VH-VL binders against Gas vesicle protein F (gvpF). Designs and how they scored, part 7

Target 1, 213 residues: Gas vesicle protein F (gvpF), of Haloferax mediterranei (q02231)
Amino acid sequence: MSDNLYTYGVIEQEDIELEIDGVAGAERVYTVDYRTLSAVVSDIDTTDPERTDEDVQVHNTVLQHVLEYDGGRTVVPMSFGMAFKNGRTLKGVMRGARRALRSALNDIEGTVELGVKIITSSEGGVSHDAIRADIGDRLSELSINETENDLFSDRLVVNKSYLVARDRRDDFDAAIDTIEEEYGDELTVQYTGPWAPYNFVDIHIGADQQRGR

## First folded at step 24 (VH-VL)

Design r103 (from r100 with light chain G96A)
Fold by ESMFold2, fold request of step 25:
Formats: C-alpha cells, structure tokens, sequence
Structure r103 (fold): chain C 213 residues (1-213), chain A 124 residues (1-124), chain B 112 residues (1-112)
C-alpha cells in the first residue's frame, strides 16, 4: 500500500472520516491536519491520477458531502489531480500556502456556490431582456456575489454562478421554485449545487509541489 | 461535409474598414456559436470575436472592442466581421471557427471546425 | 488576460519516439465546478488549425490515440506516444475558461 494522498480541499482544522466513494476507487475520505487547517484526502496509488469524467464527478461529490456533513463547514476546493507522495509532503505544501489558504477560508466563510442556467423553451415567444432582468434581480438580491458565464446559445438567458451565504440557501432555493412555478413550461431551470466555491477562490499551487519526493 | 469558407480579405490603409464573410455548409449553422480567430505574421493565434447561435450575445477582447462588430445571418448560413479603424497590428490571417455544439447540461468550449482563412493586410 | 506559456518552443523528434509539450497558464483554469476548458490545436504546414484535444484530455473526432492530454490547475501537457511524419506542425494550447480566450505561443514539431 502506498502513502500517496489525493487532496480534495482544505477546511478549518477538524477530524472528519467518511465512508464514501473517492477518486480512483477510494472508499474512505478523511482529514490530515496542519496547525489550524485540515486537508480533506483519500488514499491513492499515484501522484498523477488520470482525469476522467467519472473521477472529476467523484471529486466534486466528495466536496459536496464535506460541505454539508454534520452541520456543514467552509471548504476551499482544490483542483482535480492534487496528489502527494505522503503526509509530510502534503503538510509541507500546506505550510507554504498557509497564508493563502487562511485568506481563502476567510473570504468564503459560511458560503456555498450555486449554479443556475435558465433556458427558454419557445423560440421568439418571450423577450430575453425581460426574463433576464426579472430573474437576475431576484437571484442577485439573494447572493453575496456572482460570476457570469459566457452565453453561446440564444435560448440561454441566464448562465451564472452565485456565491450564497449558507443561511440564505433556503431563500435561494425558494426563489428558484417560485421562478419555475411562475414561468411554467416557458423555461427550463438547471439548478445545481451546493458546490464548494470554485469560482470565488483564488488559490494557486504549482504542479511541482504536488510531485515532491 | 462540414465546411467554412472565409472571404473579404485584402489590403487596407490604417484607419480604414473591411468586412469579412464566412460561408458555412454541411451543418445546421443556427445551432452553433461562432468565432473569429486571427493569426499574426509572427504566427501567434488571437481570439477576436464570439457570437451566440442566434446572434444575441457577442464577446470581444479589449484589443478590438469598439472597433469590430460580429454578426450572422442564419437564413444565409453566413458569419460576418466588420472591422473599423484598422491598425497595422490588425494585419493577420482571419479564420472563422465553429464552437463545439452547446449542450446546456454538459458544456465544452472548443473550436472544432476552422475555415482556411482570409488575409487582411493593414499598411500605409 | 491569462498568459499561456508553452515549452519547448520547438522539438526535433526521431520518428517513432515520444514527444511532450508543456502549457502553463498564468492563473488557475477553474470553471463550472472543477471544469478546465483547455484545448490543443495542431496547425500542419500550409493548413489551418485543427482541434486535437479538448477539455484537457478528450480527443477530438478522428484523432489517433497516440495523442493524449493531461493536467490541471495551471500545468497541462500534450503527449504524442510515437511521433509520425504526419504529426509535423505547430501545436497550440488554448484556454477558453476566462475571457479573453488565449492561446499559447506554439510549439513547432519537426522530424529528424
């Protein structure tokens, strides 16, 4: 058995162990501590995991569980593929990134990311500007921040990621439900999350650190 | 056969204007977002413009924003780039490119079909 | 703007030998819940660019399986397991995660 650790994200120091599917067939996700921080990890046989759609989804699912488990917590997500030879190497990386990780945790404290796409079902039937203005105002009021994703189809009137305080999550869910009810079959709403706030953190760790010996 | 054919390139003086066209065939043009990409004499590739499948949404880098306009005519399977206030730095081969099919639930962002290019030279 | 830095600038490869091209971004390419819109294009001599790899590691239609892509965050790699004469050209990486979309400076691959 190797000592390699696959890293999903970083949280405030806390002992967590979950018996859930992990990347590369792992069946246990747990924490490795460094001072006031904990890295969420699983065991893995390589430091260069293959990027598959299946394992990207597993990575995201692990983060969703950690985000919501036992009352929830703030999670700084890591990119897919952050694997280290052992706990010592991982702690060395956390030591080097300690200030950045602390800053990220503070910036996203108590928040989740929610994704929203609004797709019109009838071409030319309803003004996109009116729908966008109505829905945009309602969802922006309930969020701390938002990022706009590029619109490649004219049927797509909203494509945004929202940073939402955890205590406003129910209000946001209710707004989505109300929008679906009010517009009926004129719109399709794709509502995803909660996600660890990928689009709202700025953490940069180079590949050389993850492959140290 | 999926095909994109650019036209309208030529020699133009600084400050001048030029309109490029791209004729599409072999696919349902109105279902695809489209791009313009240019290749400089130094062989560097630069994204120039994007237009959504129906034409309502457009995007530009700062280097051309306010000077270039992208449009499409889905009835004619045609994409256009209107270039105004041209500068020497706009000298390049201009390609039209097709965005991968937009799946509302599984997004990819690649340019999967390219034309053969049309040359624009901006010179005194 | 996100700067995409490719290395090496050129490769001269004996036929049948592997080749590897690095593409590094000036910022992390996070989008849509750990999705990276990192693509690779090949421009063969006298031709327009053609898509090889999209979404970091997915081969475009008709691309041989000797081409593979990998990477995450800021560091991405295109590998050719056995270089053939038809692989000659300039390889460009491209990020479409954040506007403006940007290309690497290119890596020229030649046969010895």
Amino acid sequence: as target 1 above (213 residues)
Amino acid sequence: EVQLVESGGGLVKPGGSLRLSCAASGFTFSKYAMHWVRQTPEKRLEWVATISSGGSYTYFPDSVKGRFTISRDNAKNSLYLQMNSLRAEDTAVYYCARHTYYDFWKEHRAFDVWGQGTTVTVSS
Amino acid sequence: DIVMTQTPLSLSVTPGQPASISCKSSQRLYHSYNEDYLNWYLQKPGQSPQLLIYYVSKRASGVPDRFSGSGSGTDFTLKISRVEAEDVGVYYCMQATHRPYTFGGGTKVEIK
Scores: ipSAE 0.712, ipTM 0.883, lowest interface PAE 0.9, mean pLDDT 89
Fold by OpenDDE, look of step 24:
Structure r103 (fold): chain C 213 residues (1-213), chain A 124 residues (1-124), chain B 112 residues (1-112)
Amino acid sequence: as target 1 above (213 residues)
Amino acid sequence: EVQLVESGGGLVKPGGSLRLSCAASGFTFSKYAMHWVRQTPEKRLEWVATISSGGSYTYFPDSVKGRFTISRDNAKNSLYLQMNSLRAEDTAVYYCARHTYYDFWKEHRAFDVWGQGTTVTVSS
Amino acid sequence: DIVMTQTPLSLSVTPGQPASISCKSSQRLYHSYNEDYLNWYLQKPGQSPQLLIYYVSKRASGVPDRFSGSGSGTDFTLKISRVEAEDVGVYYCMQATHRPYTFGGGTKVEIK
């Protein structure tokens, strides 16, 4: 086996080992430590993994498992395809990005990302502006931060990501339920998560770092 | 056959106005977001404008915001770009482009069909 | 604005040989759930741009399998396994993760 490591994300230093499916057929996910940080990794035979819908899903699933591990963990997610030639290289990358990673972990501590997408039915009678305002107000009150995605269809009324404290997750869920009850005849709600805070962290790790430069 | 055909380009003086049109055929126009992209004389590509499928949402870069307006007439399968207060740096070939298929649950952000382009020249 | 930097500026390739083009973004391009909105376009001589790759690695309809896209974060690559005469033109990467959407400066591919 090669020494290559596929990386999913970074957490506070902790020894975690999961018997779950990893990218490119890995059957074990574990942590590699650097000081107060741990990278979540699995073994891989290449530093340039093929991007498939299946493995992208696996990547996200692993992150969700870590996110919910033993009552919850704070996870800085890494983008798909971040593989390193060995543990030394990975630790080097973590060293270089240590300050940024620590800052990110602090910023998202105790939080999760939730996705909300709402589309209107062809026979919807409520104005998009009214719906957006009402739903937006409700969910903003329960979230720490939010991002709005581009709207390319007029049937898409809401497309947002929310950063929500874990202790407010139930309230947010309840609000979504209420929205579905009130607008269920006119709207379809896609409620996804919890996710690692993809939209609320800013980490820069380039290819040169992956190659140990 | 899916096709986009731009028209309305020409020579205009700085501060002038021009309206571009794009005629769509071969697909259900009203289901797709549309874009304008321009290519400068130096062959650089620049995103100019986006409009949602029904026209409710529009987006612009700061370089043209407040000067350009994007609109569409789905009944006529037509896309428009109203350009006001034109500047020399607006000189380019202007393309209309179709947004990739959108299924609501998965976002696609690419331009999968392009017109032949129409040339806009802004000079004194 | 996100700056897209392509390398090399030009590439001369013998038919049948591979080609590789790099595209680097000034900031990460994934939005949510590993949705990297990185596209590749080819503009053949005298033609309008055409979509080759979207979502980093997905081939557009009709694009032959000799074209492949890869990368993540800020580093992306377009590869042509065996360059053919019809592949001549200027290749552009484009990010659509954040407005304004931005293109690379282009890479001219020629046949030796």
Scores: ipSAE 0.784, ipTM 0.899, lowest interface PAE 0.5, mean pLDDT 92
Fold by OpenDDE, last read:
Structure r103 (fold): chain C 213 residues (1-213), chain A 124 residues (1-124), chain B 112 residues (1-112)
Amino acid sequence: as target 1 above (213 residues)
Amino acid sequence: EVQLVESGGGLVKPGGSLRLSCAASGFTFSKYAMHWVRQTPEKRLEWVATISSGGSYTYFPDSVKGRFTISRDNAKNSLYLQMNSLRAEDTAVYYCARHTYYDFWKEHRAFDVWGQGTTVTVSS
Amino acid sequence: DIVMTQTPLSLSVTPGQPASISCKSSQRLYHSYNEDYLNWYLQKPGQSPQLLIYYVSKRASGVPDRFSGSGSGTDFTLKISRVEAEDVGVYYCMQATHRPYTFGGGTKVEIK
């Protein structure tokens, strides 16, 4: 029964309590307040959680739940592994990062992140450049911002993250559907999200802050 | 046995050119992105170039962009680095390195196999 | 460019004792959905670099469980639970999250 808190992200002040799976086997996710901010947390028995693929997925899934819960809200995601000794320490970190967190919330207000990966199913056919240009233009028009990932395989045509306004999400979904319909079996699309905007916020909370420094 | 063997290094004057080669064996070469990494005389490691599995995508740092070209011949299990307009600061041991196994849906970005390296010296 | 800073520059360790190396990045390294492309390499004397840890904490093939990696954001650590003679060399961290990919300056590990 430790007082340690694992943190997933930060939202506008709100009281939330969810009975969902959390990192390191937690079964309850809830909020800890500091003024106009709330940290999304779960209980944990260590301040140095082990990084596993499973818990990384759990972390992301929790944030996704919070992002969409009861009509949805803006969520600033925190990096995996942010565990604090107790609520006092967490609040101290939030105090120190208040301005940055507030700024981040404002920057991404009303937005979500969507991931798009597209691979070719066969060699030949429509040129990759043509596909990239066409799909890129369509999705760019529906997004506020985007990031590109490195392409290490020639079969991977598109690997991007998009920042999309929540009220344009349906339009973006429809665009993906249209793309899949038009290109048919020539392409495989992995469409993921909505996510908290991982790639569009820059919050720096270091290890020293975790230790109350 | 998975192996990478570099060749083509040597002494060259500033402004000169060299072409490095890397011979791959023991794995399906065409499935892996490949990289060039160099180690300076001060033992600093510097990323030099990246090429995708099929060669369609290439990446360079600003320090070598426009001067270096990376290419590959998958039929010959070979990786190349064409270096033009060489400078003194290009002096280093050049390694070819294999990208970790690549999954489209789960990315890993590391160099899991390295060659023995080939030495390039740029000096007047 | 992302600057990778390693500490300490050198470390002398008694065999059987633990060792810890820090790597700090000038920018956060998670890309999408907490995917941190932080790797550790060991270059033994007279040899090429070899991969030890990738994706912050994953051990490369053949790497003993004495080696472990951890961290997130901008702070990363490589730990050796029990240093052996074969662990002597220079350790490098690298980030592959953003181009250009960059390496730390290295940490030399020696045996007392």
Scores: ipSAE 0.830, ipTM 0.920, lowest interface PAE 0.5, mean pLDDT 92
Fold by ESMFold2, fold request of step 25:
Structure r103 (fold): chain C 213 residues (1-213), chain A 124 residues (1-124), chain B 112 residues (1-112)
Amino acid sequence: as target 1 above (213 residues)
Amino acid sequence: EVQLVESGGGLVKPGGSLRLSCAASGFTFSKYAMHWVRQTPEKRLEWVATISSGGSYTYFPDSVKGRFTISRDNAKNSLYLQMNSLRAEDTAVYYCARHTYYDFWKEHRAFDVWGQGTTVTVSS
Amino acid sequence: DIVMTQTPLSLSVTPGQPASISCKSSQRLYHSYNEDYLNWYLQKPGQSPQLLIYYVSKRASGVPDRFSGSGSGTDFTLKISRVEAEDVGVYYCMQATHRPYTFGGGTKVEIK
């Protein structure tokens, strides 16, 4: 059997073992420690996993589980497809990226990412600028940080990711509910998450990192 | 059936202005975001501008921001690029390109239809 | 700005043999929920670019299954399992994850 490890993300050192679906049919997700850090991994038979919509979703679901498991924790997410030939190689990458991983964990400590798209109905007299300003102000006040995605459709008045403290999640959820009630059928809200903060970490990993450095 | 046809290219002096047009046919133009992409004499491809499907949102790289504007007339199925303060490095073949259909629930960002291009030469 | 580096700059390949083109970004193409907006275009001689692969690995309409894309993060690959005469042209990768959107410098593929 192979010793390859598929990685989902990095957390503060913690012993976790979950019997859940993983990428490429894995049925166990667990941690591999390197000093004060743990990589969240599963076993895999290749270092070049196939990218399918199904396995990308499995990857995201594993991260959501870890994010919320046993009271929750800070998770630095890895890109889909980060697989290493063995634990020694993985620990070598963690060693080389130790400072960057620590900095990322500190920057996003105790937070989750929430995605919001606000889509207007194509008819009605509601001003997009007024809606954007109103909703933007309300959600921004409840977040630590935000990023804006490009707007390709004029029906989109908000397309943002929000970095939100865990203790403000209920307030954020309530604000979304209030917005939906206030605007009714004038808007459709796509509200997603919680996610490990994909858009709020700056970790650089490439082919050299996967092979060891 | 689906077509994009650029026009308005030509020779222009540095500091001059030029307006490019792109005529769209064979699809519902107002449902698609649109782009301008240029290909330099060295064959490098450079993104130049983006406009949302209804025209409310526009984006530019710093190299052309403030000099170029993008607009559309959905009633005429037409996309425009107004280029001001032209420089030698703006010399290129300019393509209009259609953004793939925007799915609010599963986004893809690709330029799935390209025109044949119109040549802009900035020279004394 | 994200620099997209393609290698090799040129390929001369025997018909029926595989070809592989690398595209490396200067920064992780990281977007919400592991969405890497990495595309491949083919510009055949005398033509405008045409979409070949989008979203790293999805074939555009009408693209033969001998073309495949893969990769994540900073490292992406286009493979042609069996090169045919009609595959001649310049291949460009493009990232649309972060503005400004940027293209690779191109890889010219020709038949030996």
Scores: ipSAE 0.750, ipTM 0.902, lowest interface PAE 0.7, mean pLDDT 89

Design r103 (from r100 with light chain G96A)
Fold by OpenDDE, last read:
Structure r103 (fold): chain C 213 residues (1-213), chain A 124 residues (1-124), chain B 112 residues (1-112)
Amino acid sequence: as target 1 above (213 residues)
Amino acid sequence: EVQLVESGGGLVKPGGSLRLSCAASGFTFSKYAMHWVRQTPEKRLEWVATISSGGSYTYFPDSVKGRFTISRDNAKNSLYLQMNSLRAEDTAVYYCARHTYYDFWKEHRAFDVWGQGTTVTVSS
Amino acid sequence: DIVMTQTPLSLSVTPGQPASISCKSSQRLYHSYNEDYLNWYLQKPGQSPQLLIYYVSKRASGVPDRFSGSGSGTDFTLKISRVEAEDVGVYYCMQATHRPYTFGGGTKVEIK
């Protein structure tokens, strides 16, 4: 039996145990505490998990479960592949990153990340600047922060992530619905989330820390 | 066969201008974003420019922003880099590169095809 | 700008032996949905760069399975399980998470 722990993210100190699928076939997700922080973890047989699309999805799904757990939790997401030798090592990492983690939790308290992609049916058409601006303004008004992603296709009109307060989620959803109703004949909207705020936190955990070095 | 062929490189004085071309073949050019990447004499790779599949969106690093322009002619399967106000530090082998197949629902950000490169030398 | 630091600068490997190259980013390459845009390229002598790995661990088309990529956060690794003569060249990591896209300084791999 391995003492290795795969880590998904960090929340305020809480004892959570979920019978859900975890990375590398884990069937139980639970928390490991360090003072006022809890790492969301599952057992794993390696400190170097294989990165697959499937397990990345599992990772994200676990975070979504935690994010929505019992009315919602604020979650600092960790990158895929963050496995530690044991609980002691993990706690050590949390100790070293405590200030940053606390800061991140404070910054994203009560928030979720939402993804919005909007595409047109054809390339080379009419300028979508007005539509982009309109949609941008509407969603910006309902969000705390936003990030714009690169546009590599002319069919992709909008590619943004939004940080949205949980209590404004319904308003944001409604805005998306309205946008779809208004522009649905010309545009297709991909609306994803809620996600842990990947684009709005910056936590540095190095490989050496993972190895307990 | 998928192929990119750069041309237009040469010797130019500081402050001069040069236009590079990249001819694409073997794939549907209009479906792919394209990039220019240069390699310095010290063998450092530097991203120079990006253009979306239809040319509506362009991106540049600050080092070339305002001096370089990227454009494309999908009907001619051609990519261009207009370089103005050239500096000595612009001396490099310039590669055109194809963006990985881009699914707008699943984003890709890699350069999967490279040309042979064309040499640009900026010297007094 | 994100600085990509590769180590070692050069590596001499006996054929059949493994090789490992490290790439560290000055900031987290974290993106939504764990889409880490970390790529590896190989430039063989006298050739243009060619894509080996994208999305940290995905092998490009035609790339042998002896090549593997891993990592997270700011630490990434390219591994060659069994180095062959054809693997000689300079390896570059690249991040495309944030503009400007930036490359590592390169790691030269030679055969002993």
Scores: ipSAE 0.812, ipTM 0.911, lowest interface PAE 0.5, mean pLDDT 92
Fold by ESMFold2, last read:
Structure r103 (fold): chain C 213 residues (1-213), chain A 124 residues (1-124), chain B 112 residues (1-112)
Amino acid sequence: as target 1 above (213 residues)
Amino acid sequence: EVQLVESGGGLVKPGGSLRLSCAASGFTFSKYAMHWVRQTPEKRLEWVATISSGGSYTYFPDSVKGRFTISRDNAKNSLYLQMNSLRAEDTAVYYCARHTYYDFWKEHRAFDVWGQGTTVTVSS
Amino acid sequence: DIVMTQTPLSLSVTPGQPASISCKSSQRLYHSYNEDYLNWYLQKPGQSPQLLIYYVSKRASGVPDRFSGSGSGTDFTLKISRVEAEDVGVYYCMQATHRPYTFGGGTKVEIK
C-alpha cells in the first residue's frame, strides 16, 4: 500500500476534484492544500513514474483542464515525474518552495501560454523577413511576453511561445485568423494552447527535495 | 548510406585560421540542420555551432562566437566551419553532426549522424 | 550555461550484469510543454559518438531494448539491463533544450 501523489502543478488555494484521466491510469485529479497554495495531484503507485509519450500528454491535458475549469485560474505547471510518497512530504516541499511558488503565481496571474509556428509552403516565394516582421509585430502587441524557440528549418519563419492575458485571448485568436486569411496557402499556421505558462516560469524541485519522496 | 566526412584539420599557431569541411552523402542534405561538435584532449564534448537546413539561422556558444562562422553549400552537400583567432583551448577533434529530421509538428533535438572527426591542434 | 553532471565517472561490470548511469542538470531543462531534449551518446573505443537514446527515453534506430532511459526535470538515468562486450565505451548525456547545448563529462563502462 502507498499514499504516493503525482503532482501536475500548483494553484492558488482551492478545493478541486475532477473525474478525468490522470498519469499512470489515475481517474481522479484533486488538490492538496498548503496555506495559500494547492498542489494539483493524482494517486500513483510509485514515486518514480515511467515517462511515456502517453503520460506526458495526459499530464499536459490535466493542466489544460485545470487551467480552464470553472472559470479558469492561474496554474504554475510542474515538470513531468514529480511524485511524492505522501501528502506530508508534498506539503514539506511546498513549504520550502512557498516564496518561489507565490512569486511565480503572481508573475503569470491571469495568463495563458499560446504556441505559434509559421511555416512557409516552400523555401522561397515569400519574403521571410517581411513575414517575420509583420506577424511578429502583430502578435507581440497582443502579448505580455514571448520566447523564441530555435529555428532548425528555413521554412520555419516564426517559432514562438506567447504569454497572453486571458482577457486578450480573443484578440490573439482573431489576429491568428486574420493572418491565415491574409496569407492564404502561402503559410501554414500551427496554433496551440491554451497551456499553463510553462515557458514563462522557472520553478523546479531540486534533487534534495525530491529524495525524501 | 548516410555519411559525413570531415577534412581540413591540422596544426596551426595561436592566432591563426583554419577552415574545416564536411562532405555529406546518402541523404537530402538541404532538409537537415547541421552542427559542429568538438572533443577536447580531456575527452569533453562541446557544442560549437548550429546552422539551419537552408543556412539562414546560425547559433554559437559564447566561447567561439565572433571567431568562428558556420556555413553550408547545399548544392555541394557541404558544411563548413571557419575558425579564426585560434587559441590553444580550441585544440580538439572536430565532428560534423546531422540534426534529426525536423518534424514541424513533433520536434526532436538529437545529433543522429556523426562524422569520423578531423583533428585541430593549436600550438606554437 | 546548464551543467550536466554524470555519475559514476567509471564502472566495471561483469558481463550480463546491469549498469546504471546518472545525469543531473544544474537547472530544470526548459522545454516546450514537458519536452526534455535529453539525449545519450555512446563513444566506443576509437570511434565517434553515436546516438543511443533521445528525448529522454526513445531508443535510436538499431539500439537494443536492453538500453532504457528515464527521468525528468533535473534527474535522468540510462540503464543497461545486461551489459555485453559491445557496450564498452564512454557514455555521454546531452541536453539540447537550451543554448548552449551541453554534454555531461562522460561515464566509462568497462567489462571485468
Scores: ipSAE 0.712, ipTM 0.883, lowest interface PAE 0.9, mean pLDDT 89
Fold by OpenDDE, last read:
Structure r103 (fold): chain C 213 residues (1-213), chain A 124 residues (1-124), chain B 112 residues (1-112)
Amino acid sequence: as target 1 above (213 residues)
Amino acid sequence: EVQLVESGGGLVKPGGSLRLSCAASGFTFSKYAMHWVRQTPEKRLEWVATISSGGSYTYFPDSVKGRFTISRDNAKNSLYLQMNSLRAEDTAVYYCARHTYYDFWKEHRAFDVWGQGTTVTVSS
Amino acid sequence: DIVMTQTPLSLSVTPGQPASISCKSSQRLYHSYNEDYLNWYLQKPGQSPQLLIYYVSKRASGVPDRFSGSGSGTDFTLKISRVEAEDVGVYYCMQATHRPYTFGGGTKVEIK
């Protein structure tokens, strides 16, 4: 049997075991420890998993479960496709990336990522600039950091990711509700999350580490 | 048939200006963001400009920012690149490219249709 | 700017044999929801670039299944399971995760 481990993310050292769906049909997600760190993993038959929309969703869902586990956990997310030959190899990777992982955990401690897309119902009516300024100011005030995505449609007014403290999440949610109420049918809001802070963590784990070289 | 056809290339002196055009056909032009990409004589590809479907948003790399302007006329199914203050390093084949199909809920960031390109040479 | 490094620079392949091209990014290319905007293009001789793969592993319309993309983090790979004569050209990887969008230097694929 293959000892390969698929990795979702890294948390503070903790023993977690979840009976949830994992990538490539796994039915158990658990942690592998290295000192003060725990990798969230599941068993997999390959070190090169196929990238499908379904498994990407599974990956994200697993991270959401961990993120909200027993009152919440700080999670450094791993990119899809990070599979290692065995636990020893994974621990080796964690060892090599320990400083970076610890730094990342510290940076995002107590935070979640939230996604906001706002689309106007029509090209006419309220100024897009005014909407962007108003909503942008409101949400920026409630967030620690933010990233703006490219806008390829003129109907897309806001396309941002926000890093938000957990203790301010309710405020952020309320702000979204208020925005929806105030603008009514003029806008459609896609509000997603909470997510592990994908856009606010900079961890470089490459193929060399994955191969145990 | 989906097609993009560039025009307007030529020889220009440093500091000069040139306006490129791209004619689109075979698809609903106004639904797609458009891009300009250039290929240097060394065959390197460089992103030059992006414009949203309606033209409200434009993006440029620092290398051309302030010198180049991207615009579009959806009624004419046309994309434009106004190039000012041209430099020798701007010498390239310029391609217009269509953004991959985009809906409001799923982001796509690829260029799925390319024109044949128009050559711009900046030389003294 | 994100630097995209392709290897090898050139590859000569016997028809029917597999080929593999590597693309490494100087930064991670992930976005929220694991949307990696890593694309592969092929420029055949005398032609414009054409899209082969987008989102790391999705084949563009009309692209044969002998082409596949994979990778994660900073390491990406384009594979051709069985190279054909029509596959000759220069392959480019591209990241569109962060502006400015950047391309690799290209890999020339030739037939032996």
Scores: ipSAE 0.827, ipTM 0.917, lowest interface PAE 0.5, mean pLDDT 92
Fold by OpenDDE, fold request of step 25:
Structure r103 (fold): chain C 213 residues (1-213), chain A 124 residues (1-124), chain B 112 residues (1-112)
Amino acid sequence: as target 1 above (213 residues)
Amino acid sequence: EVQLVESGGGLVKPGGSLRLSCAASGFTFSKYAMHWVRQTPEKRLEWVATISSGGSYTYFPDSVKGRFTISRDNAKNSLYLQMNSLRAEDTAVYYCARHTYYDFWKEHRAFDVWGQGTTVTVSS
Amino acid sequence: DIVMTQTPLSLSVTPGQPASISCKSSQRLYHSYNEDYLNWYLQKPGQSPQLLIYYVSKRASGVPDRFSGSGSGTDFTLKISRVEAEDVGVYYCMQATHRPYTFGGGTKVEIK
């Protein structure tokens, strides 16, 4: 059996074992420790997993599950495709990236990422600047940080990711509900999450490290 | 057939202005964001401008910001790039490019259709 | 700005042999939900660039399955399982995750 490990993310040291679907058909997700850090992993038969929409979704789902499991925790997400030859290699990578990982964990401690897309049903030239500003202000007040995504369609009024403290999640949810109630006749809100803070961490783990070279 | 055809290129002096056009055909132009990309004489590709499907949102790199404007006329299936205060470093083949199909729920950010390009030469 | 670095600068390949091009970004490219906006383009001689791969690994319409894209984080790879004469040209990677969108310097692929 291959000793390869697929990695989803990194958390504070914790022993977790979950019987859930993982990337490439894994059925068990568990943690591998390196000092004060734990990598969330599953077994895989390759170090070059195929990137499919399905497995990307699985990857995200696993992270989301870990994020919310048993009261929740802070999760530094790893990019899809981070597979390592074995536990030793993974630990080596964690060692090399320890400072960065620790910094990331500290930066996003107690937070989750939430996605907000707002789409107008009308193709008409009605300006939504006021609405955008209002919604933006409301959600900004409830978030620690935010990122704005590119808007390639005029029908897309808002496309943002928010870093939100876990203890403020309910407030954020309520704000979304209010927004939907107020603007729901003209706008559609896509509210997603909670997610590991993809947009609010900067982890650089290279392919060389991944391949144990 | 999906097609983009650029025009308007030419020789201009530094500080001059030029307006490029891109004619789109074979697809519903108004549904797609559009881009301008240029290729330098050294064959380097550089993103120049982006405009949303309806034209409400525009994006530029700092290298051209304030000098270039991007616009579109969906009724005419046309994309434009107004270039002012041209510099020697703006010398390039300018391509208009179509944004990949844009799903509101799943973004893709690629240029899936390119025109043949139009050459802009800025020289004293 | 995100710097995209391609290696090698040029590649001479015997027809039927595989080719591999690396693209490294100075910053991570993945967006929320692992929406990684890394693209590959081919510019054949005398032609405009054409999209080969988008979203790291998705083949554009009409692109043969001998082309594949992979990678994560800051390291991406374009592979051609069996290079054909028609594959000659300059390959560019591009990130569209962060503005300004940036391209790699290109990799020239030639046939021996």
Scores: ipSAE 0.820, ipTM 0.916, lowest interface PAE 0.5, mean pLDDT 92

